# VH-VL binders against q9gzu0, part 44

Target 1, 229 residues: q9gzu0
Amino acid sequence: MGDPNSRKKQALNRLRAQLRKKKESLADQFDFKMYIAFVFKEKKKKSALFEVSEVIPVMTNNYEENILKGVRDSSYSLESSLELLQKDVVQLHAPRYQSMRRDVIGCTQEMDFILWPRNDIEKIVCLLFSRWKESDEPFRPVQAKFEFHHGDYEKQFLHVLSRKDKTGIVVNNPNQSVFLFIDRQHLQTPKNKATIFKLCSICLYLPQEQLTHWAVGTIEDHLRPYMPE
Key: E = the ipSAE of ESMFold2; O = the ipSAE of OpenDDE; V2 = 0.75 times the mean of E and O plus 0.25 times the DockQ between their complexes.

## First folded at step 21 (VH-VL; framework fv_lutikizumab)

Design c4 (at its last look DockQ between E and O 0.49; V2 from the best seeds 0.00; counts 0 for: pae E 2.6 > 2)
Fold by OpenDDE, look of step 21:
Structure c4 (fold): chain C 229 residues (1-229), chain A 124 residues (1-124), chain B 107 residues (1-107)
Amino acid sequence: as target 1 above (229 residues)
Amino acid sequence: EVQLVESGGGVVQPGRSLRLSCSASGFTFSDYHMSWVRQAPGKGLEWVAYISRSGSYIYYPKSVKGRFTISRDNSKNTLFLQMDSLRPEDTGVYFCARTYWDETGVKGYYFDYWGQGTPVTVSS
Amino acid sequence: DIQMTQSPSSLSASVGDRVTITCRASKSISSYLNWYQQTPGKAPKLLIYAASSLQSGVPSRFSGSGSGTDYTFTISSLQPEDIATYYCQQSYRYPWTFGQGTKLQIT
């Protein structure tokens, strides 16, 4: 009699197979919560924390073109891209996010966060939580690290600045787990023309097999490092 | 020194209610999660309730869910357990326990300090 | 729920003996296991957390090990003051559950 863990794995695989036949996503069996923390370089400065209003799981390679474009632009390797495209990966789309700061009146509005030009951000951290649908269980942290360091996306921004392309900008972290959809805006100042990059949406890439890999701790516990005192 | 002092225990009839209190001192109460753990006479330990630092996250086992309510007043350094619809099987010593969580969560939760306990007897 | 099976339920040993208690979880608990000591009429005391981490102020004769579903608590040299009931507890999944306890006596 196989290890209970093996049985669970088998059951999960069967479920996956059935879902594939039905063109359903395993991710559809989960509820998700996502938070975005903009961590500042100054340790005394509290992170800007945002809650994602809705997480949309997508099983289709809806961003295949963007990935391939990134490869063409030498933003990431073809090998990594191919590996990602070949893997059964869930895309977790975060189209909207709102500030969690309760102390600031009006932070409930959808805010585009300016990513560039600025040098005070160390990294973007996405925290993902999930639970089985219709479960009385609490949301659990997904055991995956979603980080995008300032240096990595700035490099890509600078590269894009040199290009005249007006199309939507997508940048990704080196391990292709975090994709940032960026809006490029040109601002005319009295002195000069300035370019601003605003974050519009985020998409996380997670292998399907990791959907059931949970760590321990509450949402509160995991957000605490990013919360204002 | 960390101190937890439970109170409010007593003898009650089935179906009645009782409210336990735990007074905390010697540490910043609002910085720690808290739990209740009970022990039936001559039996082992049973986790009864958990409340996060802010009170935003609360968890119960099935055995007390819907009947017990954990709460806290951080301004008074006090933890509460409202017990409703008490049953004979709820008889035991109830301990207040400081529940630690490290910043990374790698070590998980553990009860690093306990009160002396307060006895609760539910009998007809 | 995760069941914690502790073994043995009771044991007797002599001063200076090595004592070993085992705790088995019904499923993997990823080392989120704690050990407590309870002397008669007293509150439990934390000895070990995260399977193998010794709580501050606890004597070094106490130790813990294990992974997955199987965990071990050890007293390297039993002392008279170690007469107590010992409990394992998992904190991996709600509800948090305890083993049934091991009553330790000195012969």
Scores: ipSAE 0.604, ipTM 0.837, lowest interface PAE 1.1, mean pLDDT 87
Fold by ESMFold2, look of step 21:
Structure c4 (fold): chain C 229 residues (1-229), chain A 124 residues (1-124), chain B 107 residues (1-107)
Amino acid sequence: as target 1 above (229 residues)
Amino acid sequence: EVQLVESGGGVVQPGRSLRLSCSASGFTFSDYHMSWVRQAPGKGLEWVAYISRSGSYIYYPKSVKGRFTISRDNSKNTLFLQMDSLRPEDTGVYFCARTYWDETGVKGYYFDYWGQGTPVTVSS
Amino acid sequence: DIQMTQSPSSLSASVGDRVTITCRASKSISSYLNWYQQTPGKAPKLLIYAASSLQSGVPSRFSGSGSGTDYTFTISSLQPEDIATYYCQQSYRYPWTFGQGTKLQIT
């Protein structure tokens, strides 16, 4: 079979080609649309639904360099290194949104949604759609679920309150697909002072492999359960 | 009972137009997506148009895009297919099909009810 | 476009036989596959949706299975009324496409 040094150089060259291809901003090859629904505990009450004005993709994981270093240093096999490339994460940041309520004239705004101490929210649902950039194709839903239940973020908020040492926090849902960026703020009245936690931004975390895996359905079909009207 | 009744088929020369109608009854028409599917004589089935319940999403295959126009009037429970610039290969039976989507979407789209079809012949 | 290929194109079997029809997609369709029955001179009728889900009112002798690109439709015990042409259809990506059909006859 081949010389050990030749086989290792061939493996490195193949991996380098894949890493160069992946170092292209793969997420920049897609258009995104994202919607955020704040689902109320009351079954009769329709969700507060928002359209994200700009979805900002970031490839902040340096797994490519770690994989290359591992193969070069003989820490990983070639086959294992290819499997690790599919664990790269794309971050989709959503700092600004606008209300989809037809009765209210809304504008694009920074996120400023109070999550605590209110207790009327059941969960936050993010709906993500994509298509290849510059295509005429319709947007299709990304095959992933993005939900953050009230109990999961409240537990983290209560922990922060006990520590008293931070003004802003980041919390994540159990499957680590939704990250909430929270600002701690104080409201004062003539008799009272209260702490609130306001949502400032949402970030969705996707394995890179999910960028090309779509479910079926239109935006209209997927939004229907959450539409306020 | 769900009923879909197509009409407007006939014999027409190449280059001419026809307008097909599909009258719906036995269900809330405005809650359902609709499609047209055709079948050439002795041949298989071909999907030719889709329209969402609101009319906001419309899709066609390349074989008819630009020549056929699907539309609906939810107040009259009626689906339409305007067929312009007809060709001999458009000959066949045209079926009106209800296109089902449940709230979850997990099962995708499927044609759960069909009309009996209306024949269209495009011949010199 | 996703091409759907059925096998066989035609098939003869006796009453009581198990009948199997295969449908292959040119790309993975993630189980968004439906099966329709068309009796001669009639409109198609939905039997199976989402690869394996049985439509209401369809006899339990009909079943579907498969995933990815390969799907199978089965009649466990053929009945005289099952003489028809059977079509698979993908609803994963536009344009939605059908297989060429399988004509089932009784010996």
Scores: ipSAE 0.457, ipTM 0.767, lowest interface PAE 2.6, mean pLDDT 83
ESMFold2 (binder alone), look of step 21: mean pLDDT 94; pTM 0.957

Design c5 (at its last look DockQ between E and O 0.49; V2 from the best seeds 0.00; counts 0 for: pae E 4.2 > 2)
Fold by ESMFold2, look of step 21:
Structure c5 (fold): chain C 229 residues (1-229), chain A 124 residues (1-124), chain B 107 residues (1-107)
Amino acid sequence: as target 1 above (229 residues)
Amino acid sequence: EVQLVESGGGVVQPGRSLRLSCSASGFTFSDYHMSWVRQAPGKGLEWVAYISRSGSYIYYPKSVKGRFTISRDNSKNTLFLQMDSLRPEDTGVYFCARTYWDETGTRGYYFDYWGQGTPVTVSS
Amino acid sequence: DIQMTQSPSSLSASVGDRVTITCRASKSISSYLNWYQQTPGKAPKLLIYAASSLQSGVPSRFSGSGSGTDYTFTISSLQPEDIATYYCLQSYRFPWTFGQGTKLQIT
């Protein structure tokens, strides 16, 4: 008989071909759950944990159109262009969330979390789960790590301060899997005027095939390190 | 010392019900997932139920789904298996197993401690 | 469902022999495989988790290896107390499934 992994790859390729004919992305065939944890530096302090109300998959990249134009304009070789066409990339947007604290009952809201100036956060962790849409199967963790350490985004915020631009900013972690959409605000206090950077949304960046590369464990298992008590 | 003690086994007629209990001690019961595993006479092992530490996630194989109900009382450190509509094929020794989850998330689940089992016989 | 096939079903060996038992999964299980020992009349005991990790208090003569669909369990030097039935378990996907067991006897 044939290799089970080879059969899975062939089945995925056939599905991708059908979806291209319908102009749909593979990500549209999945349900998602996403959680965001703001991990504090103090070991005894519980993480601030949020459930994303709606994970919005977007394939904003016109990969075929851009690749063909790149070949035409000599930006890509034919061999490199064929390799890129085999790799779909998806953006998973998370603009709204709700707190998972037991003593908080509230509505889903636009993401509103002050990231700077403060020095108590160690990192931002995003936990992503998926399953085939319309499946009765449980959600399974996507085998990927989405972390953005405080030092990595603070460096970018300090650079932005030197520009005094009114436009919101987008920063990313070193491996470019987590993108933070930041609003720069100016607050008046009784003493002075202060600049803050507030998180407005998060976007996860990953290859579409990664949506079926699942780890083991339930949502409960993966959330436990971050649960507020 | 981790200890798991099953009770509630016995001889019952087909179609009847039986409730198994597992008393846990020597560890923080509410921090651990639990499972039931059975073994028919002279046969191999079969996993028959899983319950997460909070009780929120419960799974069964097709052989018992709809007939067996796993539950837990974390305040009494006790795991339960309610077995309804019993069949002769359900005959065997039923083990309570602590189901460990590695906090790294990289090593998966495994049964690190087992009870001694309680026998269940379903016959006319 | 993922089927686990153990080989051999039974095995006789002498004290001091190297013993190898295999498990094959019908689908890749990404090393989420455990090995259990069951002495006659007793409860099972965990020996190996995550395909190759030795449980605390388990003698070093026991080892496990493998990946994907093919896994092996080895006793480097068989001892009299190793008379038991050995089971593999995949814990990758529900329903969790055991192999049918390998009965090990001393000649």
Scores: ipSAE 0.313, ipTM 0.686, lowest interface PAE 4.2, mean pLDDT 82
Fold by OpenDDE, look of step 21:
Structure c5 (fold): chain C 229 residues (1-229), chain A 124 residues (1-124), chain B 107 residues (1-107)
Amino acid sequence: as target 1 above (229 residues)
Amino acid sequence: EVQLVESGGGVVQPGRSLRLSCSASGFTFSDYHMSWVRQAPGKGLEWVAYISRSGSYIYYPKSVKGRFTISRDNSKNTLFLQMDSLRPEDTGVYFCARTYWDETGTRGYYFDYWGQGTPVTVSS
Amino acid sequence: DIQMTQSPSSLSASVGDRVTITCRASKSISSYLNWYQQTPGKAPKLLIYAASSLQSGVPSRFSGSGSGTDYTFTISSLQPEDIATYYCLQSYRFPWTFGQGTKLQIT
């Protein structure tokens, strides 16, 4: 049974290969940068900020299946789902992320972030920046809000805990803009069996028309609220 | 009171270099972006350079890119503009400007404080 | 680059008059427009930011409006001290670009 890390790498490579076979999309004309901030409930506690190593844009019709599943699971409204189905949506995959903390030795390693059980996280915020390929222009913030509140993904985790299904767990925010791919791990402690949910990857959903909707500000400006003083 | 004082201007021949300085006081220098704006004699204003608080983000217009270098020393509350390969068209008054950015970005960038400027003349 | 077309290039008006200056961007700049005043021999002064926000300490006779590509600067009642050149600036996209300026004189 290959090293879990090897399996993950293989799965990632397969995904990359599949994505390469897909038709050129508008998203392919952009370079992307993405950052993930884990915002803590304690205001004095600095956010955990991560940089995505590679953003992979994918134009897929698989959005329909996810939407339908979400509707079935009562994760989001049918009306919202219908609106999304009518729009061309770009998926921005973030398979890997690394800590931006330079002060922590070893943060260059791919770290799985534990999302549960913990109650100190307020929300997950994803910041997306883009620019035209081969442009000397700076990265610009995409005018879209990608937030996933703790209460929303915890609710889904609790629901999954009640299910015996061993398959990969995907949770999404109410507006279906942020999808979290979660690894469920069972830890045997001396006292009890504990279940841990680790974040493996993130996928952002963006209407194609919004790819050219930019706000102002540098990456630094937008990351500042999440950076340690 | 916020004060910006430019220095280093003068008369130079084409192809020469000049280094401008801007001394900042009356505010926490490291908390603000900074910019250089110039004005040719009898002409309008032209943005010349931008530098972020940390210095990590720098931008130039095409007119000066590759020739001018903006930098800052936050420990000395000083902004710099290294001007190389000067041309007659670079002649003008150079202003240091504090560049404001609100936390939400909703207000965008604007120059809320300006120095009095330092004159630069490039002539043969 | 975004081009800013400012009009008129020069304007003469009487004390108490309403003065209007326009600035048009070649592309939408999403209200990231500033207005500056420059008196002769002095540094520019910020009057308006974000198209319509009055800078602190600036008299209320100054105002700005507009959206998309078209923006307007207004002096409701011209005063003698308002003799200056006025500039618009877009800060939506690098490179930041100024309008050509409007020289305002009092007749």
Scores: ipSAE 0.800, ipTM 0.922, lowest interface PAE 0.6, mean pLDDT 87
ESMFold2 (binder alone), look of step 21: mean pLDDT 94; pTM 0.957

## First folded at step 22 (VH-VL; framework fv_lutikizumab)

Design d1 (at its last look DockQ between E and O 0.46; V2 from the best seeds 0.00; counts 0 for: pae E 2.5 > 2)
Fold by OpenDDE, look of step 22:
Structure d1 (fold): chain C 229 residues (1-229), chain A 124 residues (1-124), chain B 107 residues (1-107)
Amino acid sequence: as target 1 above (229 residues)
Amino acid sequence: EVQLVESGGGVVQPGRSLRLSCSASGFTFSDYHMSWVRQAPGKGLEWVAYISRSGYYIYYPKSVKGRFTISRDNSKNTLFLQMDSLRPEDTGVYFCARTYWDETGTRGYYFDYWGQGTPVTVSS
Amino acid sequence: DIQMTQSPSSLSASVGDRVTITCRASKSISSYLNWYQQTPGKAPKLLIYYASSLQSGVPSRFSGSGSGTDYTFTISSLQPEDIATYYCQQTYSYPWTFGQGTKLQIT
């Protein structure tokens, strides 16, 4: 009788296979919590922390055409997209997020975050937590790193600035684990027309096999570095 | 020096309640998670409860869930365990344990300091 | 629940001997394993955390190793003061669980 770990792995694989046949995601068996931290370059400045209202899992295999469309639209590279399509990857969409700032009473409003033009952000960090549905277990941190550095998305923004016809843009970090959906807006100032890029939503890419790769610690423990004192 | 001193133990009848206290000193109490661990006579160790620094996250094993309540008063450097509906199987020494969590979270939880324990006896 | 199985349940060795205790988890615990020492009538004492990290102030004769489901605790040279019961603990998932303990005696 195989190692209990092997049995569990096999069971998970069977489940994944079944779900694939049903065009369902293994992620559908989980509850998710997601937090977004905007880490500033200034060390004395506390991060802006947001809680995602709802995490929506989507299986990548079901959206092959959309992914390829994105490639055609030059939203992301063909090579990286092909790699993603070959992998059983789940997309975790964060369409809405709310500020967790305790000092601002009532600002739990859905706030669009301006990413550009500004240079005070060092990186965007997404923290993902999950648990089995209908489980009495606490949320556990998913053992995956989701970071998007300012330099990486700024380069992409600058590239898009030259293309005046696009209102919605998608940028991704180098390892294609974090996708930012950006709305380009033109603001008329008395002197000039200014362009701003607002973050509309975030999507995390996670291999399905990593859905059960948990670290330890509470949400509080993992958010602490980003929380206001 | 880190010190944890449990109190509140005693002899009670089944179905009764008991409240344990743990007084902490020698460290910033509010910066640490805390746990209760018990040991039945001649038996091994059993984790009983966990409470986070803020008190927001609390966990119990099934054996005590719904009957025991862990709480803390950071202003008084005190950890509590309210034990209701006590059973004979709850008999043992109850230890207060500082539960360490490293900033990176990479090393997990461990009990780096323990009190000497307070005895609880549940008998008819 | 994750079950922790220690082996042996009891052990007798001579001063200076190398002592090895094993702990097996019912599933992978990703090195989130701690070792405690408890002398009779005393509270447990942390010796090793995260499978192999030696707690500050603990003698270097104590060590831990392992990964996945299998872990080992070692005393390189047994001393008289090492007479105690040793426990492994997993903190990978709730409920946190201990091994049944290993009672170590000196012959």
Scores: ipSAE 0.812, ipTM 0.930, lowest interface PAE 0.6, mean pLDDT 89
Fold by ESMFold2, look of step 22:
Structure d1 (fold): chain C 229 residues (1-229), chain A 124 residues (1-124), chain B 107 residues (1-107)
Amino acid sequence: as target 1 above (229 residues)
Amino acid sequence: EVQLVESGGGVVQPGRSLRLSCSASGFTFSDYHMSWVRQAPGKGLEWVAYISRSGYYIYYPKSVKGRFTISRDNSKNTLFLQMDSLRPEDTGVYFCARTYWDETGTRGYYFDYWGQGTPVTVSS
Amino acid sequence: DIQMTQSPSSLSASVGDRVTITCRASKSISSYLNWYQQTPGKAPKLLIYYASSLQSGVPSRFSGSGSGTDYTFTISSLQPEDIATYYCQQTYSYPWTFGQGTKLQIT
């Protein structure tokens, strides 16, 4: 029988090749628009709503590392990881945004939003719209749910907090459609530190066939519940 | 009580124009999308125009695109349909329809209230 | 364009009968399907939206079901006032389209 370390390395190399192959996706044939709403728990408080300035349909720099890390530390089975890759997953990166509030004019910036410690956010909602590239067709909502509830990401932050060796953090919602890229920061003095989890970027994951499974409604109709006034 | 009242229909020759109006009452007009739907004599229903509550989104089928123009004046609670280059196949009753969209967005669009219709005849 | 085909195109039934009308879409419309009733000489009236949701004020004898491309409209016990033409409509994709109609008569 062969060397166990050699077999594991060969399996990891095959997984890397499949990940690169999936980079060439159907998503290149679509235009996207994406909006991000931070929905507050207080029912009368309007959402913090942002328009993503450029939706990038690519492999993120963390996609391969996350899958490989899962295989190495037994978070993922090899069969489950291969099954996921066979579904031809699309990554939609949202690195920059504009506030849709009238008092913020033309400001595009990197995502910079404190998610913890705070208790006023109910959930993060991403609204994704697509159309065929080069088309005059209206954008249509992709028929997929992109929600990340506060309780779900706080659980993961608290678990990560107990392990001080982590600097970069990627958390996902239960159905693995929304990935939050989190920076772990320490504020105040070195002797009296408070840990903060800051959102640096959002990535949406979905099977490529979902890009042609559209729901109904205009961007205006879908944004209305989140509009600041 | 929701009311939609169409007007402006009549008999015209091919190539001429008509402008239809729909007066709305009993609801906040600016909160609702609106559509025009027509029905040829003895035939079925055909959607011919949609306008969003803001007026920003406007859609037509190919049969009327470029000839018909839907518009609205929210200050006067009035929906309009400008029909140019009319053809005999445009003959029918034209209905103003309130186009409902629920806040959750899960149930889509439907026409929950209709006007009485205004007849349009295009013939020589 | 999505074509909506109703069956039958006309139908006669007796008071108290169960009446079924089908509507088939040329492509999947994900339950974005409405049913309207039009009595002769009058405007259409919404009965059912989103395939199966009953509009307020509509009698419970009316119901709808289906998914994908195949949808069914049912009157559980036909009444004299139900004489009308019935239309299905998809609002999944522009242009929004109606079926050709089903004329229901009572014998």
Scores: ipSAE 0.491, ipTM 0.793, lowest interface PAE 2.5, mean pLDDT 82
ESMFold2 (binder alone), look of step 22: mean pLDDT 94; pTM 0.958

